# Ledger of designs, part 4: VH-VL binders against Uncharacterized protein ycf23 (ycf23)

Target 1, 265 residues: Uncharacterized protein ycf23 (ycf23), of Porphyra purpurea (Red seaweed) (Ulva purpurea) (p51373)
Amino acid sequence: MTISSKISSDFDKQSALKVITGLNNFNIPQIKQMALASEIAKVTYLDIVADTDIIKEVESVSKIPICVSAVKSKELLKCQKTGVNILEIGNYDCFYEQGRLFHSEEIKLISKETRNLLPHATLCVTLPHILKIEEQVKLASDLQRIGIDMIQTEGKSTSISKTDHLSGMIQKSASTFSSTYTVSSKIRLPIISASGISSLTSPIAFLYGASGIGIGSNIRRLQDIGSMVIYIYEVQAAISSNHNIQQNINHSIQSSKISHQLIPY

## First folded at step 4 (VH-VL; framework fv_ecleralimab)

Design k07 (from e4 with heavy chain E54K T55D)
Fold by ESMFold2-Fast, scan of step 4:
Structure k07 (fold): chain C 265 residues (1-265), chain A 121 residues (1-121), chain B 107 residues (1-107)
Amino acid sequence: as target 1 above (265 residues)
Amino acid sequence: EVQLVESGGGLVKPGGSLRLSCAASGFTFSEAWMHWVRQAPGKGLEWVGHIKSKDDGGTTDYAAPVKGRFTISRDDSKNTLYLQMNSLKTEDTAVYYCATYDEGYFAMDVWGQGTLVTVSS
Amino acid sequence: SYELTQPLSVSVALGQTARITCSGDNIGSYNVHWYQQKPGQAPVLVIYYDSDRPSGIPERFSGSNSGNTATLTISRAQAGDEADYYCQVWDSDTYVVFGGGTKLTVL
């Protein structure tokens, strides 16, 4: 029921950042580049495919905490036996194109199987974007009862273009922001916002109640370690800016509440 | 030691009703998810429905062919699972098994011997 | 609705290896369980979570699952292995789904 001490500090500060290599990505050279970039930039943790050989490859180039993702409890169990204790059920995106869907009952079954097999592991579960928001809230509530430690919200990608770049980026993250806000208002579990998250949209995720964000495709599409490091740093700078903005808002709110002048007439 | 015993099967006319029981022993019934699975004569296994433990919400789910006609319930004080079958059709003719999971892997490792339901005029 | 396809029958000679397949779209993303059923008897779980064996099931029984095909393998087949075999998964829309069953004949 508790988040791993290796990553909990960044979650407590609402500044957690994970780099997602993808649960269907077995490209070892690319995964190692992303791991090296993550090590240089000092991200909170890595989210990689649940594969024991890939875990060893990542550990050879990085000391960043590892999370493994799978849709099967047994794959997570095999990885946990190598010492990885941060596990995720989810990242269903790669299956949707193949017509493979995940709905509440199957997700709860996999989650209960995994928690029963691994009573003390840190477990994250992705809420499918294909569920209505009310169903996502109900699923999150049920997952909390099962003993899941974290929820990840999933976004539906869009290919529409806008004349305003910022509004276009917000549009891409609309489903994950909507889910994050609604789930956060009703559930006490930490939430990670993923899918469509970038340096421009990262602060918005935290403002909507996320404790962490996940960045995948925007880093995977880059060609070299240097470019990956620069992009990660951009995201981290945006997260830092969120703290500064929140500090300024709090000061403004405090100032507006201060009026003690009694007007006699 | 762990045992499931079905009862209540028999001959019933189309449109009729029948209630099956499954008596459980040798494990903590109240924590178990319980299933009904049927098998028509000479045919394969077909899932009917399930009921979760109270701790997991006590909810029920059904296969499409029986949804709205069959109701699964449990009495944890009696360690007994029930299947109430209404509006029976000839295609409901089958041996009905109750089955459950060993905690931890959710594969059906405990099965009763089954009870035959024949729907015929 | 999700469907699992098995061959209707498989024959194997005594002491040889039988392979029973279970085909389904992206079945590699499901946990596959296998059941053995002898005439007039209840099913018996022989493989769970793709490749794990319950206590009491001999090591001759093994399983695999990848892509669109799961396989139950019975090495050094014995007369007592003659039975119907069913694969099973949990699907999001249809819950518990069984394959049509494969009759294994030991010659």
Scores: ipSAE 0.739, ipTM 0.861, lowest interface PAE 1.4, mean pLDDT 87

Design k08 (from e4 with heavy chain E54T T55E)
Fold by ESMFold2-Fast, scan of step 4:
Structure k08 (fold): chain C 265 residues (1-265), chain A 121 residues (1-121), chain B 107 residues (1-107)
Amino acid sequence: as target 1 above (265 residues)
Amino acid sequence: EVQLVESGGGLVKPGGSLRLSCAASGFTFSEAWMHWVRQAPGKGLEWVGHIKSTEDGGTTDYAAPVKGRFTISRDDSKNTLYLQMNSLKTEDTAVYYCATYDEGYFAMDVWGQGTLVTVSS
Amino acid sequence: SYELTQPLSVSVALGQTARITCSGDNIGSYNVHWYQQKPGQAPVLVIYYDSDRPSGIPERFSGSNSGNTATLTISRAQAGDEADYYCQVWDSDTYVVFGGGTKLTVL
């Protein structure tokens, strides 16, 4: 159908936007509001908890492609049978809050399990921010070899008692940008930048090599569908402005390079 | 049929060395991740270490009590897994099992019969 | 290091339901596997991925995993179920982790 072509197109244009309801979010009224806002704003896809009942609820109010997130291969397998578009191993932030950490060997095992059981599924894997950058690059390379289709980068925890929301968001963004840039320089897979991304910071993700971005907490804190739609529009406007600026910069760079090559004196 | 057969166990003195073998048959050994698991007399199961398939890098990982003393290796041409045990301690006395995963899920559904290693003077 | 805790022993009457627990911090976020071991024999996988059964394992064996506790349930217990049972997860830092084992006695 048309769902996979829209996802591919948005990634190719470096303009993909997903709305993240949260891996441990089972609040159906809130999830439905976020799904409706996403439908109105025509986001690329939704990233929701891997739960078949919640998938059904989302499908009742939205035609937006669905990605489900889990850290267990079995939960992903159950959801794949409902016809979801993307399966994601990741969104570890909620587990970090619980003291649960994920490192390379476990992520590779879950990824290989999921790929072996679902040879044709579209798989996304989140790289843990707790890994050193060199370890994230190596993990991304190993995941590419396993046959993973896309990578998500994440930011550092904002749960420190003296870190306010703005400072925490900036810290997460900086971490995500560093990972995105470094991983993008070493692998060929599409990269989604998530954690601490807002309308102010989203253009930077694309400049550092992302093909898409994920927005979660900044939408979840809003009280109504209208506010959510307006916020998404602001993010989309920032993305489109950045895309136009980037194209102009790239054109100028290419023109200068060609001119330099043609002037051998 | 899928089968794993361990061999090489025996009596060895503290500080000594011993090499265990695990002969695999009935599945594509070269694609399998292989484990060593031990069980001291009257005690529970304890993971020793693993080795990935050659295609996945052939890398090894070990449990803390054996790291630096034990080495896991494989010979895909012989369908054989090895455990080289050096600087053996009395605490290493156990039945040693080799085990592997089914290709579709990474739960250890294939086990050998085990081989007894006794570290004693 | 990550640790799994099981009761040392559980008793069940013939035909009744036995429940063996496996406790670990946030164990619900791990895939839990269960093994049965009879004296002098290698372990046998009886439950994988929290609640799935390998071919040949009776339907009276079932599993669940949520929060901090995973449970192996053996309905309509038979004399042949008498064995040691081990839970197992894969942890990021310690790799393969087994519980201490639970001896099931069928009375």
Scores: ipSAE 0.722, ipTM 0.856, lowest interface PAE 1.6, mean pLDDT 87

Design k09 (from e4 with heavy chain D56E)
Fold by ESMFold2-Fast, scan of step 4:
Structure k09 (fold): chain C 265 residues (1-265), chain A 121 residues (1-121), chain B 107 residues (1-107)
Amino acid sequence: as target 1 above (265 residues)
Amino acid sequence: EVQLVESGGGLVKPGGSLRLSCAASGFTFSEAWMHWVRQAPGKGLEWVGHIKSETEGGTTDYAAPVKGRFTISRDDSKNTLYLQMNSLKTEDTAVYYCATYDEGYFAMDVWGQGTLVTVSS
Amino acid sequence: SYELTQPLSVSVALGQTARITCSGDNIGSYNVHWYQQKPGQAPVLVIYYDSDRPSGIPERFSGSNSGNTATLTISRAQAGDEADYYCQVWDSDTYVVFGGGTKLTVL
């Protein structure tokens, strides 16, 4: 229904960008590097593991709003008590690797638990890529009724052993874009597109109805703060370029209307 | 006082049918998810199935051993939960409990006293 | 199907600490609830959400959940704590899953 005032303006502009450190990432030096890069680049918010000590570490190097991710309502509650009020149920990718799956009924149960414990927190819920598109739409609709504030779409991991990198990136993001488009056409909640998002594919997410994007693995693979900052800048530039084109079109349309209205007699 | 009272248990032959009832009082039954849990003599707790609130569509889910044979239903006007058991097998012999969880907890806070179902010739 | 494993029995002396484990693959990613059942009685919720106590449950009861093991801890054990204890989670595929139960004997 509503999202935190700390991040809402970027969502309203359909330009929100979050950096995802990972809900099972407890590597403090890496998390601090990602936080510092995010502070330099002025991303919309950080999405980190639900751990109160890591929250303090991030706060020591960054003023960027913090979102914590977990799959358990109580872990989110513990973090909320430290002052964090942007919370996410997801991201499930690390659990898929362990053979742990999340389907609609369990996600709705965790979502209801979390909303009941935290009536006023900003809640985001990730839609599992393992669900069929129709099931993702139904889950999103159910989550909207529960009172979830925003949803995240995720992409599936694709085995592309011998495929070109560019076509591989497009293929990987195809599932998240398909979900984003279909869900956004039926649900009013803001959507974050994640998984397979890069500077090449980020404008497409917004064209298909996203209000924001999440970038994770592409930053986590980088070795230093400088390279992370450059990567974030490239993503932001791609987003900004697309918006500048849209603004120019809107301006031209408005100018045309004004001219037409001002035709004498 | 929040209370659940099961009834309808008894002796039934294999292949037979039996309907259990669970009368609820002291809480808003129509908003509650209701569960059936059973316990064979000398054995542990085994979940049978649940039914969601009418506001959530009243959908049901069942444990694999009973799926297709048991049906859970509710009558919110009577604050009563039902378990219709068909094609009963000897391994269905158990004490059957109805239980509900607080919507805030989703942990089973309230249990009935149980009703014994014996499937034997 | 998701499975929870508990020891069949645990013994504790009066006034000592009993620990009852509940093992499950990646159980730390589940919310674990614990139930106490005395002979001839219905189960009673003693711990929910891994470590929270319902109203009326003594502070001697506590819980933890991490990795592959959840633990119910009963400190300063009393004769009245003698019962069967069951852990429970909610799983995507199997819905409500109970452990096999642990009989606690207070000596």
Scores: ipSAE 0.633, ipTM 0.813, lowest interface PAE 2.1, mean pLDDT 87

Design k10 (from e4 with heavy chain E31N)
Fold by ESMFold2-Fast, scan of step 4:
Structure k10 (fold): chain C 265 residues (1-265), chain A 121 residues (1-121), chain B 107 residues (1-107)
Amino acid sequence: as target 1 above (265 residues)
Amino acid sequence: EVQLVESGGGLVKPGGSLRLSCAASGFTFSNAWMHWVRQAPGKGLEWVGHIKSETDGGTTDYAAPVKGRFTISRDDSKNTLYLQMNSLKTEDTAVYYCATYDEGYFAMDVWGQGTLVTVSS
Amino acid sequence: SYELTQPLSVSVALGQTARITCSGDNIGSYNVHWYQQKPGQAPVLVIYYDSDRPSGIPERFSGSNSGNTATLTISRAQAGDEADYYCQVWDSDTYVVFGGGTKLTVL
C-alpha cells in the first residue's frame, strides 16, 4: 500500500537508484562485492535473489535497504519473515533464454497471491518487455487495482549476436523509456526504469516519468569493487545533472509566470 | 461450512446445449475466482475455464477445446456460477466440477461433487 | 501449449516410500500443486506451493520442485493412500494445466 520509509525519500526526489544482483544469482562472493560497492556509493537499495542465507551475507557488508526478487510468492514470504519488507515479482530476463515466458495473466495471479499473503509489504512488479506497450499499460492498471506499490519497466536487445555493448544498451533503453513514458502518463504508481541504464541514458529515464532507475548487467559484468563504485558514481552524477536541469526548467517557468503577471498588455 | 454444489447435468444430443449451475455457500463468493474442471470417464482432470471476481475485472478465459462454444458467467447476488455449453460434442462427455480457493493461494482447495454430462445420440 | 508428464502408475509396498514425478519444461519456476482423487470422489488438495501441506493432510505427504521435475513423496504408505494423483500448474498461455495423473497402488 505505501512505499517503505527506508527508500521513499529518494523516490519522492525522483532520484532513486537500485543495484540489481539478479534473481537467479547465487554467487555469494560477487553479490557481496556488489553489496559493498553499493554501500560505498550509498545507493537507495539493493535488489537480490530471494534467499535467506544470501540476505544475511549482504547484511554482513552493507546497511543499504534490501529488496528481494522472485517469481514465486512462497520465496518472497520466506524472506519477508526474516525482516525484509521490500519485495519484487520479477526480474524475468534469466528465464527468457530458457524459453520460459511471463505474460499478463500469470503475473497478475502471482501479484494477487503475493499481496494476499503479505498485505502490508512494499511490492514491486516488473512489466515484461515481451508485452506490447498497450498491454503493459493494461497490466500496470490491473496491478494498481491489486494494490501493488510500484512497477518496473524493462527493455530488450533486437540482436543476439551484437558485440557493440553501447548499441545494445541504447536499444534496451529506447524500449524502456517508451514503456516508462506511456505507463507514467496513465497510472499513479512510482516507476523504476531498469534496462540499458547508464550515465548516458539515466537522465532520460527521469525526464520520461521514472521515480527511480535500476542497474544490473552493467554492474554484474565488472570485475572488481572499484570499477563498480566508479560506474555507480557516474550514474549518480548523471542523476544530479537531471536535478540541476529540472531546477533550471522550474526557475524558467516561474520567471515566465511572473513576467506574464507583470505585463499589463 | 464451505460448499460448492453443481447441478444441471444430464443426457444431451450432439450439437445440443446445456447449462450447468454451481451454488456456493460458506465463503465470500463475490471475492472468489471460479473454475470449471471436467473429467471424461476413465480419464484425467482437464481445465475448462475460469471467471475472475468483479473486483479483478470479471474476465473469463477458456481452454482451447471449448473456446467459442462454452461461456462462463456468475451471479454474485445468488452466489451462483454458470457454464453455458453450446454445440456439444461426444468428446464433451465428462463429470463437470466447479472449484475455487478459500485460503489466500491459487490452489483449488474447494471442489464440488461434480455433475455428469453425457453427450450421445 | 505447456504440458506436464506423469507416469501412468506407481506401486509401493505398505510402509515404504512412494515417489510420483511430474515433468515439465522449467517446472521449477512454477508453483506446483498436487491433488488426490479416489473413485467417485472430487479431487482433494494434498500439496500446494510445491511443498506446503493443507490442514488435515498427514505429514507423510511432502513435495519438491526443481529444474524440470516436481515430486510428490508419500512416506510410510498406507492402504488408504491408493488413489489417482494429479500435479497442476498455472501457465501464462494455457492457464490451468494438469498432469495426466498417476495411479498409486499400495501392495
Scores: ipSAE 0.719, ipTM 0.854, lowest interface PAE 1.6, mean pLDDT 87

Design k11 (from e4 with heavy chain A32Y)
Fold by ESMFold2-Fast, scan of step 4:
Structure k11 (fold): chain C 265 residues (1-265), chain A 121 residues (1-121), chain B 107 residues (1-107)
Amino acid sequence: as target 1 above (265 residues)
Amino acid sequence: EVQLVESGGGLVKPGGSLRLSCAASGFTFSEYWMHWVRQAPGKGLEWVGHIKSETDGGTTDYAAPVKGRFTISRDDSKNTLYLQMNSLKTEDTAVYYCATYDEGYFAMDVWGQGTLVTVSS
Amino acid sequence: SYELTQPLSVSVALGQTARITCSGDNIGSYNVHWYQQKPGQAPVLVIYYDSDRPSGIPERFSGSNSGNTATLTISRAQAGDEADYYCQVWDSDTYVVFGGGTKLTVL
């Protein structure tokens, strides 16, 4: 399926940015603050819990395109009926904390259910960080066959390190970028890098093949709209800088490939 | 109408083999995942395994108690599902149902009438 | 392995509301399906996706699912509702999981 025209331009420019309120976040005042900050900063879209009342609350303060996230096809269907047409199966972090795991077969089933129920919706699916990288690639390939429009990678942001917190942070970053790079090299779908994304790490995500990034915990920690807006601006500045560099690199690579194709071995 | 009819059940000794068939009609069989579900006398429903449609890879998965002993296959040209049961045990005694879904959801809304398999000496 | 727990039996008076529960860890994050089975017959799907009804199933049948408990509700119970009822989910590791079943007696 074609990605929604409301957000496709930023993905084509490899500069898409979404703000993630969290699929288990029902704090309406906080969600509204994040929505208003996103409206002020003109982010690409919002990723919120699949709840029709919360959709109405967000729409009251923001015109930014809305994506809803859930792990159940019926919740996405209910939200689509209110007019939202960007849907995500994913953001499994809150479930890992509860001992609930998602593996390839269940994700494919939920994805197939959702695509069957909503043939024309823009659908994003998150690849679980608990899968080996080779399993994530296989899953992404199967999801592409099902007709999924976008893939999101996780960075083991929920991995618990009781003995070495620094190693955990390094592992989280490395995992996110490793998955993005490997999946991007084998799949033609746009990739959103999430989990552990900040102004410092967002350029790296794009260098490893992402078309968009998601920010969640780093903005949710902030207490006021002004601080949220400033943080988003910092991320957008990093993206803009990276966008120009990425375009130049891609041009150089394509020029090199064309030259080699014209010269017979 | 959509319909499933199981056959091939009967009495078999422990360690023996038996092959069940499920004839499908009224829908495009090749596009559907097919399941085998069993029910021991006086007991509840227990999933045995499934086989995916060819468009979804045609792969099989099994419940732990039967893995390595039972094999699910399909012949889309004959609209028929099979369950090959080897190394049968007394605890395999049950009515075996084939099942699938209709209307684009993954809930089993189409069931056969079942066929009884009795494993005893 | 994921497990679903149902009461062995539930009784309801004719014309009253029966409630059959299905308990599982974080079951609210699963799609729950419900089947009715009468003696000597194959199961019949009565609720899918937590609360949706298949064609031909009366509006008296409804479902809910949140937290650790899913519930099948049968309003205005009739003699013909007497049967065994099974809940079912799809699990990442064990695929299809059924509850143990609940015998509904209509008094």
Scores: ipSAE 0.727, ipTM 0.860, lowest interface PAE 1.5, mean pLDDT 87

Design k12 (from e4 with heavy chain W33Y)
Fold by ESMFold2-Fast, scan of step 4:
Structure k12 (fold): chain C 265 residues (1-265), chain A 121 residues (1-121), chain B 107 residues (1-107)
Amino acid sequence: as target 1 above (265 residues)
Amino acid sequence: EVQLVESGGGLVKPGGSLRLSCAASGFTFSEAYMHWVRQAPGKGLEWVGHIKSETDGGTTDYAAPVKGRFTISRDDSKNTLYLQMNSLKTEDTAVYYCATYDEGYFAMDVWGQGTLVTVSS
Amino acid sequence: SYELTQPLSVSVALGQTARITCSGDNIGSYNVHWYQQKPGQAPVLVIYYDSDRPSGIPERFSGSNSGNTATLTISRAQAGDEADYYCQVWDSDTYVVFGGGTKLTVL
């Protein structure tokens, strides 16, 4: 259950931020732009497709720690051989539209395979949003016993919406936040919230128990490095502001408990 | 060295019962997931069910055609896997294999030689 | 329930390359294992995790898996390769799923 020293500090501070290029994204020019923007903004780590050539391309433009994502243990093993030791089983969203679902038993099998093959790698596993909340908690508990280091919560479909961007983000984040809060209350592993995350919603993820957040589609849709950097800065500013506010709230709660009655909402 | 040996097959009438055994040697049986796979004469391989290690809950899962009729169990003190078959049908006629996999990968690399079960009048 | 489809039979001339396919929806997202079975014998694992070979399996055996089709390739076919071949995946709802099997005949 030990997170890589390359990223552990931000997780300990409950301020980790990863940029997600996508499990099914093989667009090298776009991935390199996202990597460069991430390097400029000094994000905690990058989460990219499990592809050894793409790892080399990213390493050519960025020093940011690399995490690779896949749903197959062998793809993760091939990438680990290049020196990448932060691995994720997840990002199932791209498979849902194709009718490919992942349930608890399969996820546990892949997780056990990967941990057995890679005993010392930092391993993150995504909980499917298609599972009922009590099943997500049970799965997270089982994953903790297998030796998984981090859990990622997932919102409803990340499909691009042309109707109302804000409404879509709120809908996705509500699902992710509910899972984050419930799992966090039962499991001690660090949690990453990844769906529906923006500068507007990222503070809420940490309030609900996340140690980190992932930003994907909101960065992928931007056209240039400058726009990506600005977006990441906005998210980081929101995280920093939230960290200070959270500390102040915790202090106030402790003070109120001693001198005044706490009123439940 | 690593070996699985099935026994208990034979001729049984429809509606009857049989218990198959699979004796394991050469590996840490208590940590292994165990499978039963069958093959009707001249037909393909068909998964019957599995049982997990006790560490992972010792839970069982079954293929739809055998649910409610077959029960998989294990005795780790004897390194033995069992398949209790009840309410046998002619469609259950098959060679029954026990199989397991290396814990590092979940592909069935260890198979017994099989035991024939014939369900006929 | 998840289904895997294999051709019933494939013929190959001695010394030539045989290709046996295993089709399934989005099979590229599954780990595909391949088994060889000779008459009266138990199955033998010949490929696991799409393309890895167990110790003792000749390098003439290789595998691939992408999209909706996984393929077992047997190069420089020998008489002793004549057997039934089965693909297999693990599915969330049905657990272990085997293909129907392909009879390989070496001419």
Scores: ipSAE 0.669, ipTM 0.828, lowest interface PAE 1.7, mean pLDDT 87

Design k13 (from e4 with heavy chain H35S H50R)
Fold by ESMFold2-Fast, scan of step 4:
Structure k13 (fold): chain C 265 residues (1-265), chain A 121 residues (1-121), chain B 107 residues (1-107)
Amino acid sequence: as target 1 above (265 residues)
Amino acid sequence: EVQLVESGGGLVKPGGSLRLSCAASGFTFSEAWMSWVRQAPGKGLEWVGRIKSETDGGTTDYAAPVKGRFTISRDDSKNTLYLQMNSLKTEDTAVYYCATYDEGYFAMDVWGQGTLVTVSS
Amino acid sequence: SYELTQPLSVSVALGQTARITCSGDNIGSYNVHWYQQKPGQAPVLVIYYDSDRPSGIPERFSGSNSGNTATLTISRAQAGDEADYYCQVWDSDTYVVFGGGTKLTVL
């Protein structure tokens, strides 16, 4: 019914980190490894497929709060009954390749329906990258009015890399950061930046107004729990150092009484 | 109970115009999204278009075959939905139904009895 | 444009179970609604959101939806179940999409 104090705290501190196993991922051994690595690293929460059996498997190896992702209200309702912490309408990437597109109207209707069915649940909604930025802003505003609790921005095709790994990550995050900055300037909801997020790019997400970030493919590509833990630690270290720097800059701006913003939010 | 009653159907020549009405009762019409669905004699159901509630902006959407020729409007003070049909073609011959879709936004939960539109010379 | 395919007709013996399919690419990611239409009458919603029943619809009517196929199941078929049955989804680009309809005959 209520989210954990760690989730609230991490969002308030603009340091939330979720590990994404994937909406179409039913590989229980891999999901359990990611859950164990997340437990060791003390991430904010896990984002997994909306499947009650997989929820039970994750709960058997980890106490990290669980978010489930789906595109249908009934699947979210079924999972909410197991006591998960966050319900997300989103992770459309796996459907785009199949020609299944989600535009603003459909997402608003699913969101209204889910909120009506679950008046007190914590709901996150992903803004499709296929929408123009002005359409994403309008959708986010409409979602805020519906009573959605947080927004996730996504980047173009996170599953495809046409360059080396590092260059690919930077390119993939560009659209996510652009959307994060623009949406954050227009709405009051916490924003999760996902798609193309790495230790190198995660500080930029927070600079552009995110309250949290999501990492998926960069963890799923790793072979063992130890490597996953090390990667998560690197991301957390980058978040911590950047957060302190932003606080100092904001304080300096306020103290100087200048009227223009140096760091976009 | 929710009730919908269509009227205004009849015989029209190709190229002509006709306006259908749908009288609604038993629910808060101003908050409901409304659709028009048609069915040619002996054929299946075909969506024509919809209009959102006034609170959601009252915007309209149309199926490709009727876009630019048909206009959906509503008069919330009279609890009435309208379909203005212009430049009618023989292919527009059908029974026209109005329907609500407040039982989950995607499902049309209540339908009118339909009104027949025949386009022929 | 998104398309739903239904068989033109299905026959079932009195008291037996009828199954009417509705096929569409990745239809499992859509919410499927089912309408019953008897001759000369308006359609009646019999299943919505894949498997939910409106008030007044008997428990004999049930639905499922996964992968590329949604199914309307009518258990203990009765003569009064003879009708045309239509599946329907909401698509972001096409809006409302209906299947072609299936005529159910109770033998």
Scores: ipSAE 0.630, ipTM 0.794, lowest interface PAE 1.8, mean pLDDT 86

